# Designs tried in a protein design chat: VHH binders against q9y6x5. Part 315

Target 1, 379 residues: q9y6x5
Amino acid sequence: LPPKLLLVSFDGFRADYLKNYEFPHLQNFIKEGVLVEHVKNVFITKTFPNHYSIVTGLYEESHGIVANSMYDAVTKKHFSDSNDKDPFWWNEAVPIWVTNQLQENRSSAAAMWPGTDVPIHDTISSYFMNYNSSVSFEERLNNITMWLNNSNPPVTFATLYWEEPDASGHKYGPEDKENMSRVLKKIDDLIGDLVQRLKMLGLWENLNVIITSDHGMTQCSQDRLINLDSCIDHSYYTLIDLSPVAAILPKINRTEVYNKLKNCSPHMNVYLKEDIPNRFYYQHNDRIQPIILVADEGWTIVLNESSQKLGDHGYDNSLPSMHPFLAAHGPAFHKGYKHSTINIVDIYPMMCHILGLKPHPNNGTFGHTKCLLVDQWCI
Key: E = the ipSAE of ESMFold2; O = the ipSAE of OpenDDE; V2 = 0.75 times the mean of E and O plus 0.25 times the DockQ between their complexes.

## First folded at step 14 (VHH)

Design gb6 (framework vhh_8dlx_2; at its last look DockQ between E and O 0.80; V2 from the best seeds 0.00; counts 0 for: pae E 3.5 > 2)
Fold by ESMFold2-Fast, scan of step 14:
Structure gb6 (fold): chain B 379 residues (1-379), chain A 119 residues (1-119)
Amino acid sequence: as target 1 above (379 residues)
Amino acid sequence: EVQLVESGGGVVQPGRSLRLSCAASGFTVSSNWMGWVRQAPGKGLEWIGDIYSGGSRFYNPSLKSLVTISRDDSTNTLYLQMNSLRAEDTAIYYCATGKDFESLAFDIWGKGTLVTVSS
């Protein structure tokens, strides 16, 4: 009977929420499982890039999903969250569900995880739901559990994605304790429902479950805006992505555009592509534009307009506010073990090990996660 | 002591809608899971659906488009809304819950309420 793994993401679940709010259901899950307190995500700290890094073990420059908004100068194609179905964007890496289906003649199942409704290297998840944010958590969970119980070849890898607490984090900001306590209580209740459903169906004792997220959230303000229009005229460049990491495609002279931007705001760093810090691993891909602007934490880049978002992400991945957590339970994991930090790219080789799959070359280090696993010793 | 009391049953004509209620006492609905089960004359028990403590609902696929389960946590009451009633919906309807949120079975049942769909 092959090992099974369910990977669950609650978008925008900042690690520090665990210290500021009570999560009785999540704490019961962790008590008999493992907790990684901080997961250092990849830059930029956005949804599509980090969800793809979790399932490929690659930095964004290597897997090709380098932002939530992208432009390819050669093909003239555009990528956005409303135009993300072209396989062209996803084909620079092989996600774990594709490897799972091709190596061991197993099935994969997906409820809304980014990329799972796209054929990648001519392979789509065996069972999937086309992305629709209006579909309830209960419907996603019902489909995943039915596929885990009733499929041949067996579903051995399943994913479940939920948009909260990211949507509320943007709307209220992470410092709104009243609204965030309500939102996070609801998420904890959904975790309770997830565990209960798995127990009711006889799946709980033999299923490995990972609960994680792609990034955190930081507080924004109308008092912390960078008006790009005050720095440079629109005629000089094409804007590919805006905030908090702006992707600038110069129309005529890169040096002239850079010189107009480089001293525009004390709350924004301006990089020529070749000068982007090596620690970001955000340079070696044609989809990364010639000039990148990186706003300081909590600052929003705008075009002569106000911003209505009270929370945002995409900032420097060294910031603890950008870090999610990882909790896991199941036969592969120790019980009651707490670990401080892993890199988000380390999740992929750990998952391959649990499933008995040969990982594709990746940027993760298996040694970083070995202390979580019962079949490994750690030092 | 946990007690469940169903109400709202009766004789209804085909094609009409009906809402059943289940008043719970001795526990908080929002901390437990609950469900509806029915038994038609001469048939076994048929599961209709559940609502878990967090509000997630799971239905019998054959009935999903015809029924809706909801609850009012402030009045500690569970509801079953039934639409487009047919003669085959004639049954005794039971409200049920587990003894706690860790229970995997319906341990506690109401006495049931009869729904008869006929002219």
Scores: ipSAE 0.404, ipTM 0.777, lowest interface PAE 3.1, mean pLDDT 92
Fold by ESMFold2, look of step 15:
Structure gb6 (fold): chain B 379 residues (1-379), chain A 119 residues (1-119)
Amino acid sequence: as target 1 above (379 residues)
Amino acid sequence: EVQLVESGGGVVQPGRSLRLSCAASGFTVSSNWMGWVRQAPGKGLEWIGDIYSGGSRFYNPSLKSLVTISRDDSTNTLYLQMNSLRAEDTAIYYCATGKDFESLAFDIWGKGTLVTVSS
């Protein structure tokens, strides 16, 4: 009976890939639904923070997942993309699948969306997969559709996560048209299979589906390196995260460390925590270190003279290269409507509206997404 | 003309493996929804699995550990790999496709190939 929603992320899908490559299946999806051409994501433009912002509607400083690598000085805890299971890190917010799971006669399902294999506020979805990157898209899709179709109480909110095109974007760089065309064609094929599976199972007409991403990708180069060891001895600080936003915990006087770094490169901004630009909404959390270094687009902070990446993300969220897209289809959405931009934090209150959930306090603005929805007037 | 021709059937001993082929003409296997279905003597049709146009594969849960579906663009052929064959796998094996992916059902079938698993 209740409205159902499937939230899908293809990691690292830069918004302008839609106009620069062919997506027959995704374009058919958009034609019968809605498109937001650019989604302004949150700083820093990294995977874990932005996936959590989508499902909480909160800036990173407010939900506590402030980077892919974090350190808490009081508890001595470390967080990384390979060490992310401690609920301590996630408990500063309530993601939508927890709120949904706690409703009467509803459940949530998850196929590897970041955080869904963690018992956040002692709550985990009734159906979920432990993260394992070797599990194929088809197995993830099979599990999520089985749960959507065969669960009691019914699954009303489900998430599906895929690592591409992010992994290939890092490996080849977004400007490698030959390799990225192959990668993006495969993504479009998977979208086609997703839609076909939903139709085959009788879910397509009454399931709302959002296809989005967390960030884009920019081109890197061995000619655009910032060698941190050339500017400061590593004995003066603890390095919490490296590139393109370095998180610096001083071992000596903070101002002294700042002064050693501030002229290190014209291609890097150095901020004391209290001086981080307000537009980043990236200041008011203890997990944000006393000094951050923000590389210019396409520049890589290194400790030696080489880097293995040809593409990267995490840069200033004003950069178009960091922006993903959002497409959606289902009974809640208009058909054939295109919208220029929303903020990524706006997705959460929209999803809560579709599901009939009371949103927790958040940074999103429902009014930004009302033109996407059939039950709203766009004036 | 759309046609499907299965081959590779025959008599095989229990515990062995067998690969069935389905040669397609009049369309390409790499862009079409296709699948395998079998019918044991005196039994109804049993769905084995299918492959969607984008390459995603879905299997009957009771057979998932025993079978693999694949396709080869260079020969325009769909394959069914069967492992650890048992006497109960004796059946006529059909490959099938939906003429229109929106039809939700297989509507073009091969004539089938007989597999007999016996000591």
Scores: ipSAE 0.360, ipTM 0.760, lowest interface PAE 3.5, mean pLDDT 92
Fold by OpenDDE, look of step 15:
Structure gb6 (fold): chain B 379 residues (1-379), chain A 119 residues (1-119)
Amino acid sequence: as target 1 above (379 residues)
Amino acid sequence: EVQLVESGGGVVQPGRSLRLSCAASGFTVSSNWMGWVRQAPGKGLEWIGDIYSGGSRFYNPSLKSLVTISRDDSTNTLYLQMNSLRAEDTAIYYCATGKDFESLAFDIWGKGTLVTVSS
């Protein structure tokens, strides 16, 4: 049988949730498969950028989705979660579902994974759902499993996206044990339902399934705010993205804007584009603005309007609170194996290997995931 | 002992709605895979739909628009709401679960309740 792979993302599932909460279904999934305890995601640690990194194996500067909100100065186009359908933003890379569909006798399916409802390089997923947060998990699951089971040519790669626990993390904060316990229990229940559905349809034994996330969540507070209006007049710049990484487009001399911001808060680093730390791999793209502000963990950048979020993400990708996990099950994976850490870009070459696809040039390292795979030697 | 008892069946006119109940004992409905199946006279068993422990529901595509499955944790009861009933919906309706509650097939059944749709 041709190899098949289902990639599932629970948005904002912080890695240490696995240590602090009970996940009987997920633990059973892990027991019969593999776990990577920490996945180092890409900077900035936001939803669109990291989901695209998973499926391209590229840093944000390379695949071109550098934030959830972007601006291109040449075309004067804007990107946001409500305006993400222009292929212009996605065409700087080739996601794995496109690569998969260009192969003979293969098709791809997607349930609301970022970028899957957009024609990228003139190719759109053979099966997809338009993004709609009101659509239930069961409906998404039903469509994905139907496509995996009944499509011609066969669906060999599928993606499934769910907005929790991210939305709740923002609302309650990750430190709210009562509310987050409830939310995370529901997530585990959904994982149980996913597994049950796959078994019921006879897909479970032959399907490779990856469950992962794009980022974690950190606790925020009204006591940890950075007000930019206290440092610089709003007329001197255009705000492209706000918190916790602000993208600044100066309307006056860049140096003057920088000088007004550089000492704005001891809890915020201010970088000229050329001075952005190399470890972020966040420099070599025209969509990165001339000045970026990076708030410390748990700090929120605001204007005169206060933020109501009790949790947020997008911070330094070296912070453990920003790290998700990866679990996997299927014929390609070992059983009962745990691994400490990988980079999020490492997922792409692994998926390509599983599917027998030639990977595009990427920033991942296949060697980092060899120990997860039954057909590889673990050194 | 695990037991399922269906109720709510009877004679109903076409176009009407009916709600069937399945009272479970010996296990918790909300923690297990539950489903509804029917058998029309002279026909085989037809799957209507099921509800998973996590609450996800799946339906026969031919019946999806006409049926809704739900459960009440407080009463440990499974429900089947049927709308716009037709003569062809006349059947014995069964609720079912898996023997070990992790089975891939229904093997514990109620006795069934008869629904007759007639003008």
Scores: ipSAE 0.764, ipTM 0.900, lowest interface PAE 0.6, mean pLDDT 95
ESMFold2 (binder alone), look of step 15: mean pLDDT 81; pTM 0.819

Design gb7 (framework vhh_8dlx_2)
Fold by ESMFold2-Fast, scan of step 14:
Structure gb7 (fold): chain B 379 residues (1-379), chain A 119 residues (1-119)
Amino acid sequence: as target 1 above (379 residues)
Amino acid sequence: EVQLVESGGGVVQPGRSLRLSCAASGFTVSSNWMGWVRQAPGKGLEWIGDIYSGGSRFYNPSLKSLVTISRDDSTNTLYLQMNSLRAEDTAIYYCATGKDFESLYFDYWGKGTLVTVSS
C-alpha cells in the first residue's frame, strides 16, 4: 500500500507559544514523533503566500502568490484577500496534491488548504471542501478521515486547515495571556481529538501526520501607527496592499512617489522593486509592485484611521515572532527527536520523499529535513 | 470506580422530542471521549455518535439530522437530544466512555435507559 500523509495547519501558531503555554496533547504527539522548534517562513509572512510555499517548496516570487492582495500589471487582474478562485493566480507552481494525482494515479483530499478549491494546471484535489470559515473543525476532520479511509483510488495526501490561533492573535494580540491561553488550550484539545479520531478509525499507525503553521504573530499598538496619508496624497498612487507590507503602484513618475515616501517614517523601509533585499527572495514576479513599504515589527501602516488589530504578521521573516513550528508523527519519522530550524520551503521536498513522488524543481533542500526521517542518515 | 447512569427514557409519542441524560462519576467527562449507542429489540448495537474530550462531535450519518450530543462539564453530565421520534427509535440507549482519551473502545458502559415510541 502506498505511504499516506496528512498535513495539518493551525494558522498563525507562533513557535514561542510552545514554550509559554501547556500543550499536553501536542507534547504526547511530539514525544513519539519529531519537533522542529522554528520554521523560517517566506517573505512576506502572510497566510496565502506561506501556505502555498509549504505545498510547492517555492519562494513567493516563484510560485506567484506574493501577498493576500495582488495586482498583475501585465494582465491587469486583481487578486483580493477574499480568495480569488481564478486559476491564473495559482498556475505559476505545481502544488503537491497535483503531483500526487498525476505521477502515481492516487487521490488527494483537502479540508480548506489555500488553493485546493481551485483547478491548478487543470487538476483539482480529488476530494475538497470550498473555503468556508464557519465550517467546524470536527466537520473538516470528519470529511478528511472519511476520504482517507474510503477512497478509490486511495487518498495518499490530505490537508486540514484551521483559522486559529491567527484570528484570536489579531483580535487580542499575542501578549494577552488570558485570551491566548484559552484559544491555545482549545487548539491542543482539537489536536487530541484529531489523534483520537485517527486511532479509532485504524489510521494512526500507518499515517504520517505533520502539524505546522504558516507564520507567527507580533503585538501591535495604537502607539505604533504609520499614517501613509501624512506621507503622500492618494492621487499619486494606487494601493494594492496596505499593512505591514504596503504594495504601491505609482500613477505618476515612480521616482517622485519614491522620494515622497523614502524619508516619511523612521519605522518603515521603502524599496524600489530592484532594491528589495536579496535575502527576502521577493523581487522576480510581475505581481510584486514597483514600490514596497516594509513596516518595522509591531508597526501598522494606516490611512488616517486607527487600527483595530492588536496583533499582526507579514513582517521580516528573520524575526522569531514570525516563525511557526513543525511537529510530525508516523512511520516515516523518528521518535523523540528535536531539531532547531528548517526553512518552510524544505517541507515540500520532505513530503515528496515520504510519498515517493518526484518533486518539481523547488527552493527547498532535502538535506535540512533528513534528520527527521527514519530512512535517512543524519551525520 | 467509573459509573455511568442513564436517565430520561420512557414512553413517548411519535413526532415528539426527548432528551436523555448520562450522569458520570469516578472521572471527568471533559477528560475522556464519550458516546451514545442504542439497541432496538432483536437487533444489534447501533452507534449514534461521540463527543471527544476537546468537544468535537461525530455522528452516524443516518442519524445526524435527528440527534445532538452535548455535555455539561460543571455537572459532569452527557446529553442526547432526539427530535422527530419514530417507532423505529424504540431501543435501549446506552452512554459509554473509554478509560482515557487514548482508548479505542468503550471500556465503561451504563446499564441503559429504555425509550419506547408508541401512541
Scores: ipSAE 0.231, ipTM 0.698, lowest interface PAE 4.4, mean pLDDT 91

Design gb8 (framework vhh_8dlx_2)
Fold by ESMFold2-Fast, scan of step 14:
Structure gb8 (fold): chain B 379 residues (1-379), chain A 119 residues (1-119)
Amino acid sequence: as target 1 above (379 residues)
Amino acid sequence: EVQLVESGGGVVQPGRSLRLSCAASGFTVSSNWMGWVRQAPGKGLEWIGDIYSGGSRFYNPSLKSLVTISRDDSTNTLYLQMNSLRAEDTAIYYCATGKDFDSRYFDYWGKGTLVTVSS
């Protein structure tokens, strides 16, 4: 009886892949649903920050997952990867699965979405899988659909995360048409399998499904490296995060470290924390380091070594190459509607509306997504 | 502190098989993204394949039928099994691992082991 929503993320699905490759299954999904052609993500354009922004509606400075590698100078704690399960890192916001469980006495289910295997404000997703990259898409989907059909209280919010095309985007780069075509065809086949399984289980007609991503991907090269060791000796600072946004914790005077870095490369911008551009909404958090280096699109910051990655993300969120898309289908959504752009933080209040939840204060604007919804007046 | 030590290289005749080992220290192989890369004399680096923390494997399509990557979590060792070796497989073979989940590419490399395929 209550509305149900499945939120699916294909990590690193650059929006313009939709224009450059064929997606017959995704196109069929869109034909009977909605498409947002570009989603403007939050800075920095990295996996954990943006996945947490989708489910909280907050900028990174507000929800506290400010990078994939973090240091908190006050508590002296380190966050090193997606498997970090210390609630400390996640407790600066309330994600939608927690709100779903606490407001409506409903269940939530999760297959690998960042944060869902962590107790946040003493609440963990009712059903979840511990993160394990070796678990197939099919196994994740089978668990989610089992929980959607066989739970009490009912599962009304479910998430499913898949690591591709991000892993292949890093390895091959987005301009490798042969390898990326193969990877993206497999993703489209998985989308076809997802729709077919939902139909087979009688879930399709009454389930709202959102397919989205956290960021895009840009081409990197051995010809576009910034050697940080040529700028400054590593004895002067602690490196918290490297590329393409370097997070620098000075061991000496901050101004002296800044002066050594500020003119070292024409292909990176060097900011004191208070001088980070306001448009990034990346300043007001203790986990944001005193000096941030932002590489230009396609440039990689290295420590006196080569980089083998041919694709990367984390760059300026104004870059179209960093933007994902959003497609959705279900009783809450119009059929055959296309929208140009929303902000990634707008997804959260839209999902709260679909589920009948009161959103926590957030940076999204419901008005930006209301044209996607059948129960709303557009314009 | 991360160390990778390759072994098992040497001279091998065409058509034979060879297994390379990579002993890891300073980290747990079952918790990391690991792979094999080779470099033939005077050529660039060629990716062979990767194994992810849970055991999912991805191979260079041109090499998939000829190689298998595996690991022994109890001995913290990565393996590369090569079959039907050809003269063009002569190269220095490196094992490598990635530190950062989101980077999902190699940060640490071993020193390499030489494989020479000749009569």
Scores: ipSAE 0.000, ipTM 0.158, lowest interface PAE 14.0, mean pLDDT 89

Design gb9 (framework vhh_8dlx_2)
Fold by ESMFold2-Fast, scan of step 14:
Structure gb9 (fold): chain B 379 residues (1-379), chain A 119 residues (1-119)
Amino acid sequence: as target 1 above (379 residues)
Amino acid sequence: EVQLVESGGGVVQPGRSLRLSCAASGFTVSSNWMGWVRQAPGKGLEWIGDIYSGGSRFYNPSLKSLVTISRDDSTNTLYLQMNSLRAEDTAIYYCATGKDWESRYFDYWGKGTLVTVSS
């Protein structure tokens, strides 16, 4: 039978949650599989950008999903929740499910992963669910497992996305141990149920399963606000995205807008597009605005109002608080192996290898993940 | 020892609702996988749904709008709520638990409770 892979994401699962809370089910999964303790995600450390980087192996400037809110300077189009299904936004890269369907005579299945309900390069996931946050984890898992067992051509690549612990991380903040303990226990129980369901259906021993996340979470506070209205009047710019990375489109001369912003707060960095640090790989795309503001960890950019968020992400990708983890189990993976760090873009070429697919040109390095795999040597 | 005792069956009119109970002894329902299965006269076993130790529930897609599985951990009891009953729902209903995750076979079954839907 061809190799099969299920890729699972728990949004906003910060790597150090594994050390600060008890995860009996996840720990049992790791004991007979592999753990990567830190995954260095791409900048900006937001949901849509990082989920698309996992499945394309590309930096945001290359795959085109550069933020959760975007403006394209060439076409004058705006990206928001209401038009996230316009293929225009997703067509700058080829995600793995498209390659799986076009390169091999195989099907893909998806439960809510960003981009899977969009036809990309005229190809949509063979089986998918339209995004709806109200659909339970149980229903998502039931559909995925039924498609894995009852498809022709066979489903060889499947994805499953869950919104927690990100939603609770924003609401309570990651330092709220009482509320986060309850949320993380529920996630661990869902992981236990996932494993039990796969075992019951006869899938567990022959299925490769990756559990990962797109980013972490950091604590925010009403004492750490940057009021953009104190820096510059609304009439001088159009705001494309606000916090913690603000995307500024000037209505007047760019230099005048930059001069009003550059020394306004000691807790944010102001960059002209060409001055954005090279290490971010966040410059070469028409959807990156002429000026970006990058808040320091835990600081929130606001418009003359309070922020309701007690936790947030989007910050500098060098920050450990922004890093997720990766755990995996299955015939492709070693048992009981721990690895320190990989880049999030490295996941894509590893998954292509497991599925026998030729990867599209990408920013990942297969060598970084070789030690996780039974058919590879750590040379 | 593991023992399962189903109850709540009987004769019901079409369109009505019925709740079946499964009293468990020898193990804790909240710590084990449990399911409901039925067998209509002269037919094979039909899976209704299951509940896992963590509380996740999975249903036969053909039945998911018509049934709900729940448990009461304090009384160690599993329930099956059935709505909008039809004549074809006439069957013996079994409560089951199992250790064999790979083969989808139940290790332990109750004796079943008969549900007859008649006009």
Scores: ipSAE 0.000, ipTM 0.368, lowest interface PAE 13.3, mean pLDDT 88

Design uf1 (framework vhh_8dlx_2)
Fold by ESMFold2-Fast, scan of step 14:
Structure uf1 (fold): chain B 379 residues (1-379), chain A 121 residues (1-121)
Amino acid sequence: as target 1 above (379 residues)
Amino acid sequence: EVQLVESGGGVVQPGRSLRLSCAASGFTFSRYLMHWVRQAPGKGLEWIGNIYHTDSTYYNPSLKSLVTISRDDSTNTLYLQMNSLRAEDTAIYYCARHYWGEARTSFFDYWGKGTLVTVSS
C-alpha cells in the first residue's frame, strides 16, 4: 500500500490571520497534526512563482516561472494568467506530480493547482481539471476524493487549489476585519467539509494532508502610490510587469533608463539585473528583465492613475505579511507539534520523502522539515 | 476616469461576419494588454483572446481561427473580427483591460458594459 499525500492551497492566506481570527476546524486539524507558523516564500511573492516553487523545491530563477507576467525576447512569447498553457514556460523544472508518475509508476490527481493542466516534459497529471474559477470548492473536492478512493493505478499524490482568501484580500484589504472575518470563516468551514469528507470515505487515517498557501497580503492605500510616469516617459521602455515589482525592458540604452528611474521615489528600489540582491535568488534567468523596480511594503506602482487595490502581495519575501503558514496531518506527521519557520522550497523534498520519491536537484533542505516527521529525529 | 465602450453588436444571420469595436479613454491605451471576453445566456464568462502592446495575439483554442483581434493605438481602439458566426456565438461581448501582476483572482481591472450579438435566422 503506497503512502498517499493531498496538498491543499488556499491562495493568499497570510500567516497572522491564524492569530487574529477564529478557525475551529483548522484548529482541530492542527491539534492532532503539525503547524509551521511562518513559511518564507520565494521572491517575487506572487501566485504562479510560489505555487511552482512548492512543487519543484526551486527558486524562481531556477524553475523559470519568475512572475505572473513574463516575456521572452528571443521567441517573442508572452505569459500571463490568460495565456499560461504553453509548456515552454513550465519546462525548466520537473514538478512532483511528474516525478510521481514517471519514477514510481503511480497516478497523480489535480484540482486546479497552477501547472497541472499543462503537459510538462510531455507528462500531464493523470487526472486533472482545466482551470475554471467558476468551479466550486465542493466540485473540486468531490473529484479529488473520488480519484483518491477509486483510481487504478492508485493516486498517491493529489493537489487542491482554492482562490480565496486572495481575491477578497485584494478587494477589501487584510485590515477590513468585517469582510475578512466572513471570508476566513467560509474557508474554515471548507476545511471542516474536507476533513468530514475524508473521514466519511475512510481515507482520513491513512492519508497525509498538507494545508498551505503561496503568500500573504498587505494593506494598500491611495496615499501610497508611485507614479512611474512622473519619472520616465513611457516611450523609453516596454513594461513587462507593473506592481509591486515592475519589470522594465529598455527601448534605449539600459544605463540611461536606469539613471532616469534610480531616484524616482524614496519608496521604490531600482535594480539593474546584475545588482538585484543575492538574498532574493532572482537574477539567473533570461525571463528576468534588465531593470527591476521593487516597491516598499504597501506601496503601489501606477501609470498616472489611482489604484483600486486595497490589498496586494509580491513584496520582499523577508516581510512577515508576505508569509503563509503550513499545517499538516497524517501518518507521516507528529501530533500536536508546532514549528516556527521553514522555507517554501523545503516543502518539495519533504513531500518526496513522504512519498518515497527521489527528489530532483532542488534548493530545499530536508533537515529544515525533519522535526515534523515521525520517522525522523530533529535532535 | 478609465472607460471602455463596446460597439458593433446586433442581430446577424448564421455564416456572416461581424466586427466589434472598443473605444478606450482615460489611460494610455498603447501600454496595456487588452482582452475580449463573452458571456452566453445562462453561462459563465468565456475568454476569447488578448493582444499585447507588442501586437502579439493569443486566442482561446476552442475558437480556432474564427476570430482575429487587432488594435489601433492612434485612435485608442480595440477590434474583434468574427467570421462564420454560429448560433452558439450569441453572447454579450466585453472589452477588458488587463490587470497587471494578478493571477487566478481576475484577468481584468476594468470592463465595458458589453455589446449584445445575437446570431439567428
Scores: ipSAE 0.746, ipTM 0.889, lowest interface PAE 1.2, mean pLDDT 93

